# VHH binders against q88v07: the designs that were tried, part 47

Target 1, 377 residues: q88v07
Amino acid sequence: MAQSIVEAPIRVDTSRKIIHVDMDAFYASIEEREHPAYKTQPLVIAHDPRQTGGRGVVTTANYVARQFGVHSAMPAAKALELCPTAVFKTPNFPLYREVSAQIHRIFHEYTEMIEPIAFDEAYLDVTTNKKHIHSAVELAHRLQQEIWHQTHLTCSTGISYNKFIAKLASDYRKPAGVTIVLPQDAEPFLLREPIEKFRGVGKKTVPKMHDLGIKTGQDLYAQSELDLIKQFGKLGYILYRRVRGSDDRPVEYLRERKSIGKERTFGPFLQSTTEVNTHLKAIAKLVAASMQSHQRHGKTLVLKLRYGDFVTITKRRTFGEFIPNDAALFEQYAEEIFEEVVDDHFNSGIRLLGITLTGLAPLAFENLTLPLYPNDN
Short names: E, the ipSAE of ESMFold2; O, the ipSAE of OpenDDE; V2, 0.75 times the mean of E and O plus 0.25 times the DockQ between their complexes.

## First folded at step 20 (VHH; framework vhh_7zox_3)

Design g5 (at its last look DockQ between E and O 0.01; V2 from the best seeds 0.00; counts 0 for: pae E 23.5 > 2, placed apart)
Fold by ESMFold2, look of step 20:
Structure g5 (fold): chain B 377 residues (1-377), chain A 124 residues (1-124)
Amino acid sequence: as target 1 above (377 residues)
Amino acid sequence: DVQLVESGGGLVQPGGSLRLSCVASGFTFSSYAMGWVRQAPGKGLEWVSDISRSGRTYYADSVKGRFAISRDNAKNTLYLQMNRLKPEDTAVYYCATGLWRTYDSPELYYFDHAGQGTQVTVSS
């Protein structure tokens, strides 16, 4: 590790406008909306530890419960100990998914450059936007207002020229906050932040940082790049750049798909071929629709099954031509594969079935043949 | 430490005007939305107005057209110009940090800090 190595200057691109949206206490707020009496009670979204034998973790707690020290990722049994009067509500993930989808429809009115992180969290690149709003702050306020109007839920937003700072800004003042960090504000903002706020510096890393005298962004900034890499490897390389306001990661709104599939789990387990074929028919319809909506076709169909005793079989069938996006055909192939692979483990029932298409390529337009293909068949 | 200090309250006749000020310290004022909430005698808190970092303003229906919120980022000061005051405007007015909800939805107030308040009394 030679001291003669010249460290290249960090480039900081400030041309983008990035918003991080974080829904405030998302699951708990939805439950409060559905049952307003929860607003004045300590509410913990988790399986009730009195019914699970003390198992489980808190997903979200409302603000009343937080006053007792309850927080996310805490053991549910500990939450009960801290707040014996808390109401425990089992998560209703289908509802939360529906509300998240509603919020994403609102995002799409402003931009298509959306990277979902979780049901309650997304990055938006609004450097340009569909409503020609110049100010990202104004756009963030309009998003919050429309989300409130349609869902009666609040969110906190962070705005900056990159994902790292935008995310950090959204945590600065909660709930219902709008925080912007402009390029000229970035250095003072980053230097003041506690080291545990830097992504990648978790509970196991914070003590090591503190032992090295690194408690804030200012302390981190003072470290040499080589020392950070020596101590923290890739994380050190990244943190050196982050504290200097550099983060070129794009908002990931485009994904290249390598497969498209659907699967279901069963309880009670499937016990007959008739039950299996009924569900393969349903799954095949879902996969065919998904293939068509993504405008893809594939050469390989994969059947996955898992028996009640957890033995899992995955069997592929590759075809010489792309398989038409036809639910009946997918069902037929899946049933044929099932017959080929099913064995005595079926005595324990079928816990899971799945159909996946792989070997994907885009669909082509063609009235007779594509202009690019020979007409020899 | 975050500090918000309101001033400018007092006794006024109906139809009069007052200008409230809130001097902020302990945080980067220009980076945050600011707002006013009030508490009338015997009532809970009521959202009055807020202003974004960029100057976009929002008002409760009860004050729209009569009150004007503004900010001076160079002086770390939030203002509320109150015109055509009515007896129903009598309240303690608090300066607060954070984004407040629009007047078109049930009022939910979220703020990290509020000041000690300044009394506004409108009576003859």
Scores: ipSAE 0.000, ipTM 0.091, lowest interface PAE 23.5, mean pLDDT 81
Fold by OpenDDE, look of step 20:
Structure g5 (fold): chain B 377 residues (1-377), chain A 124 residues (1-124)
Amino acid sequence: as target 1 above (377 residues)
Amino acid sequence: DVQLVESGGGLVQPGGSLRLSCVASGFTFSSYAMGWVRQAPGKGLEWVSDISRSGRTYYADSVKGRFAISRDNAKNTLYLQMNRLKPEDTAVYYCATGLWRTYDSPELYYFDHAGQGTQVTVSS
């Protein structure tokens, strides 16, 4: 009897009230609102494959079409095959954006702690809120009612103490559902979930997990942290904690900090500081170009290096202000970090160098020293 | 296939000593840095120590001065001498290769390969 080493649970912060709001079949529902005749027909939001030579991807489908097996990200041609009577509607993104904005305005009446994920999806931290509603459940109901009243659209909500569980909960009782996962219910809830529902588990990961006998949260829970890290790296580390109900990620009310970076692998290994600097310079140039092309600047520079003996170091430096998109500055900071973190493992050479900028924000026109004024010199 | 087999764990009183061993196979041992990580009950993985190819040793602040890492390349064996053990040292100890350190967060450790671990319990 293999004594299931019940690993002690990770400390879990249950102090927050998080609502995940997910609009039900958002684009399709909007189309149905505009054209009520679609409610009784299989509706697929996509370019009609008959008009596009079989090209196109399903953005979403109404619940009637979903009964035929139509789903998001499916080829439009396949959707037609599954549902020959389907009505294809070309996406109207301007309308969808407008409706999304209207919904977000409603969110803002309740809290400023809003993290939009998509036009139809957002996290709300309502631990404290503008309406002074203590019950997250009551707040969620009011949100649903207000959204319906203003837009005639339905949403499903997941309520819990963190983002991960709230998101899982919102998918549980669609459409127009409210799912509450209290701290005491988190473990049973997570253990029953199929692994495909866990955020971060993509199409490439699912087969590998299944091969390892990981099909559900329960299976995942039974894995050691070490084993998960061995198999899945950072994702394994995260999933070990998530399945145990731990998610310390705040609701980011500021735009998702995307990172922009470049890395190079070397063969032969770099053996000198001079070589390292040369390559850091080249990498910095690429990163600066990328930052410029994306019209973003960052507050944090991250250096990644991997030694010949496979030890890997990552170090980040955060600045009080945004770093100018200057390759020379990126190089300088990367070199400084390298000098700080380099150790005896350098004797084995360097396999990989990488520079990444994080804490990204759009370049405000005000910070663009546009030489608008021709220097009369 | 890479294999790492830890041994030497057990129950010891506070102030006591243990010596862990890790036997490696399936790769050129002398070409890799080696290290120890541990996982205490209810906690994440923690880096303990590593040793470079050349024999340079590094330690977490929590074990510095008490633990000593060493290697015998001829025997493909990694060692961890643990002295003056504390209850806080109670954990499963793993031998690992390809250690990934997050310099800003010592709590985040990754590795390419690790053994099954050996239990160390420090209790009165």
Scores: ipSAE 0.375, ipTM 0.798, lowest interface PAE 0.9, mean pLDDT 89
ESMFold2 (binder alone), look of step 20: mean pLDDT 85; pTM 0.862

Design g6 (at its last look DockQ between E and O 0.01; V2 from the best seeds 0.00; counts 0 for: pae E 15.5 > 2, grease 24.3 > 24.2, placed apart)
Fold by ESMFold2, look of step 20:
Structure g6 (fold): chain B 377 residues (1-377), chain A 124 residues (1-124)
Amino acid sequence: as target 1 above (377 residues)
Amino acid sequence: DVQLVESGGGLVQPGGSLRLSCVASGFTFSYYAMGWVRQAPGKGLEWVSDISRSGRTYYADSVKGRFAISRDNAKNTLYLQMNRLKPEDTAVYYCATGLVREYDSPELYYFDHAGQGTQVTVSS
């Protein structure tokens, strides 16, 4: 006796206008802006492996360095091997955060439906927008021009009716590209793509795909849904839909608050544990008050400290239960973490301390009850 | 050694104006974004405005169109022109170096140093 299954229809909603914005070689481009001579040199944003004993990883590289095969997430020592003449620049994350915030303020001039992915990457839902621009292509061009005008940095944009295709489109032409994939163009576009471009198909999965004869979207399209689920589980279910142009994920602009914290910066720098504990007590009071005023509690307490030489340590302690909004308890945990993580960089003093609560949930649930019937008589 | 000294606060009637100044020393002023945060009585810190190292300005919705931030890198000085002041603007105003509001956590911000503050009181 044969077993039947009920196959759910694949919904392809083409009503949205989604832009994926990807800043071109972001950290390296910022450094080139600050020091233009880098534009003609191979530049690698990483701690110099000659100074670290061969440790560290590449965050990004400029386009000159990429010609030598240098890429992000590569060991810095390997980057040096590939390009011995490369200039290594230690990342200036505060600067990169500042530039990212500037770019995001530009996004907000056009839409509030923004899902940030990283400092250099975001999705925008521009189905409607604050400028009443009909064409998503025109909006993407204006966005690129405004970013360039304000920051002197370029970005690449991909435009389509869902996040998956918009992301793929943004990679099509770099730097400074604008690529649109219309609904009628989606299937041919997806069928041409190497399977490596499909989210979830990384270096560990690619060999398995190739062994199964799956090298492109066309090969993927030809597989049955059941076979893909059998071979890849949930990923197979998702890929079957993605290659058919289906991705109903919303741009996640209505994000709940993820954390509440307070930071203090010191000048003169703190030179002793006693000074540190005094200020952790003050910061803990501010955080506890803020948690209470927002009516939240959290499961994770995060200590952030920065030494005078800008070395930054962030360490978390996650609890099985929500932490009471008690300043003394926050102080105690922060002091315990400090003692656990402090090292000889303390010789340069402490320039910043911060306490942050994450894993947030509401303190209380308000229950509303309405009578279904009036009172008798 | 790093110092931020705010001045220009005071008592003013609703609709009035004040200009805050912040003189910075002990660091390379032009390397950092600068900003203003405020603390109203009984409330937490609230981001007001920041200005990038290149001069691009940003404002909280509550002050946009009424306040103007500026900087003079040659004088190591940050300014906040406050016009059409309201009772809701009553707060201690702090100058901060390297202030950037987190774009995905709008109630969090990062800064390296803040000054001692200057009191602004808007009352009839």
Scores: ipSAE 0.000, ipTM 0.302, lowest interface PAE 15.5, mean pLDDT 83
Fold by OpenDDE, look of step 20:
Structure g6 (fold): chain B 377 residues (1-377), chain A 124 residues (1-124)
Amino acid sequence: as target 1 above (377 residues)
Amino acid sequence: DVQLVESGGGLVQPGGSLRLSCVASGFTFSYYAMGWVRQAPGKGLEWVSDISRSGRTYYADSVKGRFAISRDNAKNTLYLQMNRLKPEDTAVYYCATGLVREYDSPELYYFDHAGQGTQVTVSS
């Protein structure tokens, strides 16, 4: 009996109240609202494959159509095969956007800490909220009621202490469901979940996991961190923590790109500081251009270097203020960091250099020192 | 196929010593930096030490002065001499190549290859 060494759980922050809101069959529900006759018919939101020569993809389907096996991202032609009586409705994105905006206005009445994921999904941090409602469950019910009252649409909510679990919970009792996962219930809840439900586990990853005998959260939990990293890299590192209930990601109320960076791999390896600086300069230019194109500035510059002997080092420098989008500054800081962190592994040469900016924020128009004055050179 | 096989772990009292070994195969050992990482119960992977191709050694602050990494290229073997062991050193120790380090943190996020690990338990 191999005593499953129950590794002590990773320290988990349980102080937050997170609600994941997921609108139930959002586009289809809107269409049903507009045309109540669709409620009793299989409704597929997609271009009619009979009109498009068999081309098209299902965006979503109502619950009647789903009973026939129709699902999102399915070819529309396949949906027709599965459900020959299906009604195909061309997506009306302007309407969907309007309804989404209305729902988001409701969210804003409760909290400013909103992270939209899609038109039909959002995370809300309600640890503190505008209504001073202590119970996240009560808040979730009020949200559902208000959404129904204003839009005549239903949503499902997941409630927990982090984003990862809240999202999983919202899928548990659809439609119009409320699922709460308390800290003490997190482990049992996660262990029972199929691996396909874990964020980051895509279509390409599932077969590999299954081949390794990882089919559920329990199977995942039984894996060592090392093994998961070996098999899945960064994703393995993340999943090791997620299955243990750990997710420190904040609700990001500004969909800000988390980072902007560029990396270059070298063959042959760089062997001198001069070569390194030359390439850092080039990388910095690319990063600056990207930052400008995205109208972002960052507070943290990260240098990544990989040696010929495969040792990789990352170093972060955080500044008190946003770094100007200046390639020369990026280069300078990258060079300074390189000089600080370079060690005898450099004897094996450099395989890879990367510069990444993090702590991104929108360039406020006010901080754009527009050179108003053309230097009358 | 790359293989790394760790050995030498065990139960030891505080203040005691252990010597870990890692035998490498399936690649040119002398071309790669080698290192040790560890995972304590309930914690993430932590970088412990690495040694360059040329034999330069590096240590996490937590083990500096107590641990010594070495390599024998002729034997394709990596070593970790652990002295003055503490309860905090209790972990599974892994031999690894292609280590990724954050300069300001001993936390390890990635490696190219690692062994199955050897358990080190420091307990009175």
Scores: ipSAE 0.189, ipTM 0.698, lowest interface PAE 1.4, mean pLDDT 89
ESMFold2 (binder alone), look of step 20: mean pLDDT 82; pTM 0.845

## First folded at step 21 (VHH; framework vhh_7zox_3)

Design j1 (at its last look DockQ between E and O 0.01; V2 from the best seeds 0.00; counts 0 for: pae O 12.0 > 2, unsure alone 62.4 < 65, placed apart)
Fold by ESMFold2, look of step 21:
Structure j1 (fold): chain B 377 residues (1-377), chain A 128 residues (1-128)
Amino acid sequence: as target 1 above (377 residues)
Amino acid sequence: DVQLVESGGGLVQPGGSLRLSCVASGFTFSSYAMGWVRQAPGKGLEWVSDISRSGYTYYADSVKGRFAISRDNAKNTLYLQMNRLKPEDTAVYYCATGLWRTYTEDSPTTELYYFDHAGQGTQVTVSS
């Protein structure tokens, strides 16, 4: 696929200290804390499929339920089939969010370089830290102890010089594990790993890997870079480096999405309100899909338009509640704003329209709140 | 490269007149709206006027009836005729294009303005 490759030496930077923190069966562990009888029962965090008509997906299962083959992302009906005695508990996301926030406050006592992945998972860069702890292993133990003391929940940590290896290490000994992979241990560690543990090698890719004789990191290591790129494109380029212990991705502690938007340019320029509304409808659909895909909602909608003479107008409208991720609502608001701001520069036509959501926050899994505001005039 | 060169500024007494000019090069002048923005001593930029590619004109409330914007596409030149000048009109005047007009939800009479290109400016001083 990629045919233009310049051979360059693979750089392995081993100077960082990265911790991956993974809360053990997070939602289920919280529910066990709240109702201790669950500790000895197979517990599945999902809407009960007997009450949903067989719908729903498992979020998390406790370790008892996992022994029956129940896992995350499986249909709840399948989980019931595998374990008819399972207790199904509807997720209490507000509670899980509160506990996650408590855990993140603990992280912030040690470092500001924190990349949250989910409620129950984060990367920490502790190459330097607020507590002046020189050992990342000691820091990981202190984190686990403080999390336990404050929440009575356990976590597993992986420690290495990059995110990829730290993540793999955290899965090595669960629950309540601390696993370190030192630079000298990295290659033997990676060579032993099954290929499906490598990021990007999923259900669709594993069969192709196996057909090529690639079942482990050792098999992957033996492949030429050009062969991997030919077979897997960019993924092949990445995997060649990962199996050699190279991953330069920083811990993204400032990774905060401030806005989500879509815009289109037109040639020929739009000449009528009918044409404008047709394209606003299409753009609104794209933005709503993008908002939902990123699991965000926003309080402010921004319309952007540019006339054929390059005059650009933007207007934002802020709501009291988060706006539902509904294409019809985005279209309605964008059309209202267009009518408010359009002027005689429209005689030059419209060359660009855009809709952007700002004031973003994560979706509330149990509550989508519609904006409530008084009638304007 | 895009160049905008203003001229015609100077010292004038209250009630006087000046005509500013802006010669444009490096882009298709007749395809763009053009405008004037100004900056008084110690203050931010203030939009004064703009004119569409086809000649429609717009003015800030503070200058309506006193200023007249015009363009000559054959000469790639933008003009601002300023009459009945007041001390409050003292500023550096910039010729601009690629104008952005940003409205807040509750303030339709106040806009945030910026531009993609502007000149070096010409000083207008209105004093006794």
Scores: ipSAE 0.209, ipTM 0.706, lowest interface PAE 4.9, mean pLDDT 85
Fold by OpenDDE, look of step 21:
Structure j1 (fold): chain B 377 residues (1-377), chain A 128 residues (1-128)
Amino acid sequence: as target 1 above (377 residues)
Amino acid sequence: DVQLVESGGGLVQPGGSLRLSCVASGFTFSSYAMGWVRQAPGKGLEWVSDISRSGYTYYADSVKGRFAISRDNAKNTLYLQMNRLKPEDTAVYYCATGLWRTYTEDSPTTELYYFDHAGQGTQVTVSS
């Protein structure tokens, strides 16, 4: 009697409330906001291929341009071919970054459990949240509202019990959509999805899947785990579980450190500018290393000093641009600030020095602008 | 408490003009997008126009080229200049904060407008 190895049912955790937020045509929408005339035109965010000798890739396009078949990652020349009346706008990443940062600040008002995916996408675990909003749907609406208030941009949200389904859901109804997939609806939802929508299924995988007769979630569901593993390796293992509604991945939130800094207390007290500079140099190195390790850059450098008599001075210098993560630069700025703020209390010595960077942003959000164009400089 | 007080409505002939004002209080006016919505008798709420924090303006197709939204942050006041008024513009006009669009699960093709706060409204009647 061959004991039918009752495949242990895949455990599905449905206890979490996950929101995937996806900004609608993010870069294009920002450009449309800045230049409303673009709203009625096919807008392509890319270098103009007519100016680049036919080189360039579409970053994104507005919905008007998309109607002509223009898509992200399309060659810019092809976009022009599809839409000869298209307006090409060179990406303004500094602006996009700033807007992204603003949106993330909004997220932080609701939860610290934020996993940024891109400038325009993030996962939020709102199982528990700062606003004590029980309904994830209500919270999602509030987010959309607040984003609109501050940025006049729209986002689509997917709401479910895990990241995988939430992301699928957010893509389902754009723009300004809210898609909710409850645990009881997860299976039907997943079964209807094209295989191309499943995370991990890339351009190279799709043909192979199709050749195997896997075109939808339903087709995928019908496959054995072993067969999927044989054909797709680790991806097969993952997809077997995903199509069954299982995704145990946590929302990985980097505690956005509002600030990165180092302080040193001295005993004996520092009595000379030379000593101060020496220690500022050391502190700056530590801060730079920390900034690099956290993949952050900041706009504001803060010098903190405490005199022997416990008088404390905190001086902030904000820059128009992000400060490069350069220890020498941090030192220089700290020294400059020190010279500006030092007073007669210096006679009591210095007990504490600190350098802190604030106004932090992720470095990684540097869209690898694949230098598609070697700057000939 | 957030307060929005609309004024400037009235009776006007077709082709006429009105200027609506909305005075805001109880919040940092400059920090919010502001807008106008209207409700005609027997009809649902209709979005009319928005203005961003930075002053970018948006209009419904029905009013585009005829209406102009503006704001004075120093006065905490929102304006709507309405020109070339039509009978179909007859409605109660509401000043609102936090206008946004969404689609519902039940009607994914239907655009819905929401707002956080609205005033009591001002009546605009366009009639010969």
Scores: ipSAE 0.006, ipTM 0.221, lowest interface PAE 12.0, mean pLDDT 86
ESMFold2 (binder alone), look of step 21: mean pLDDT 79; pTM 0.807

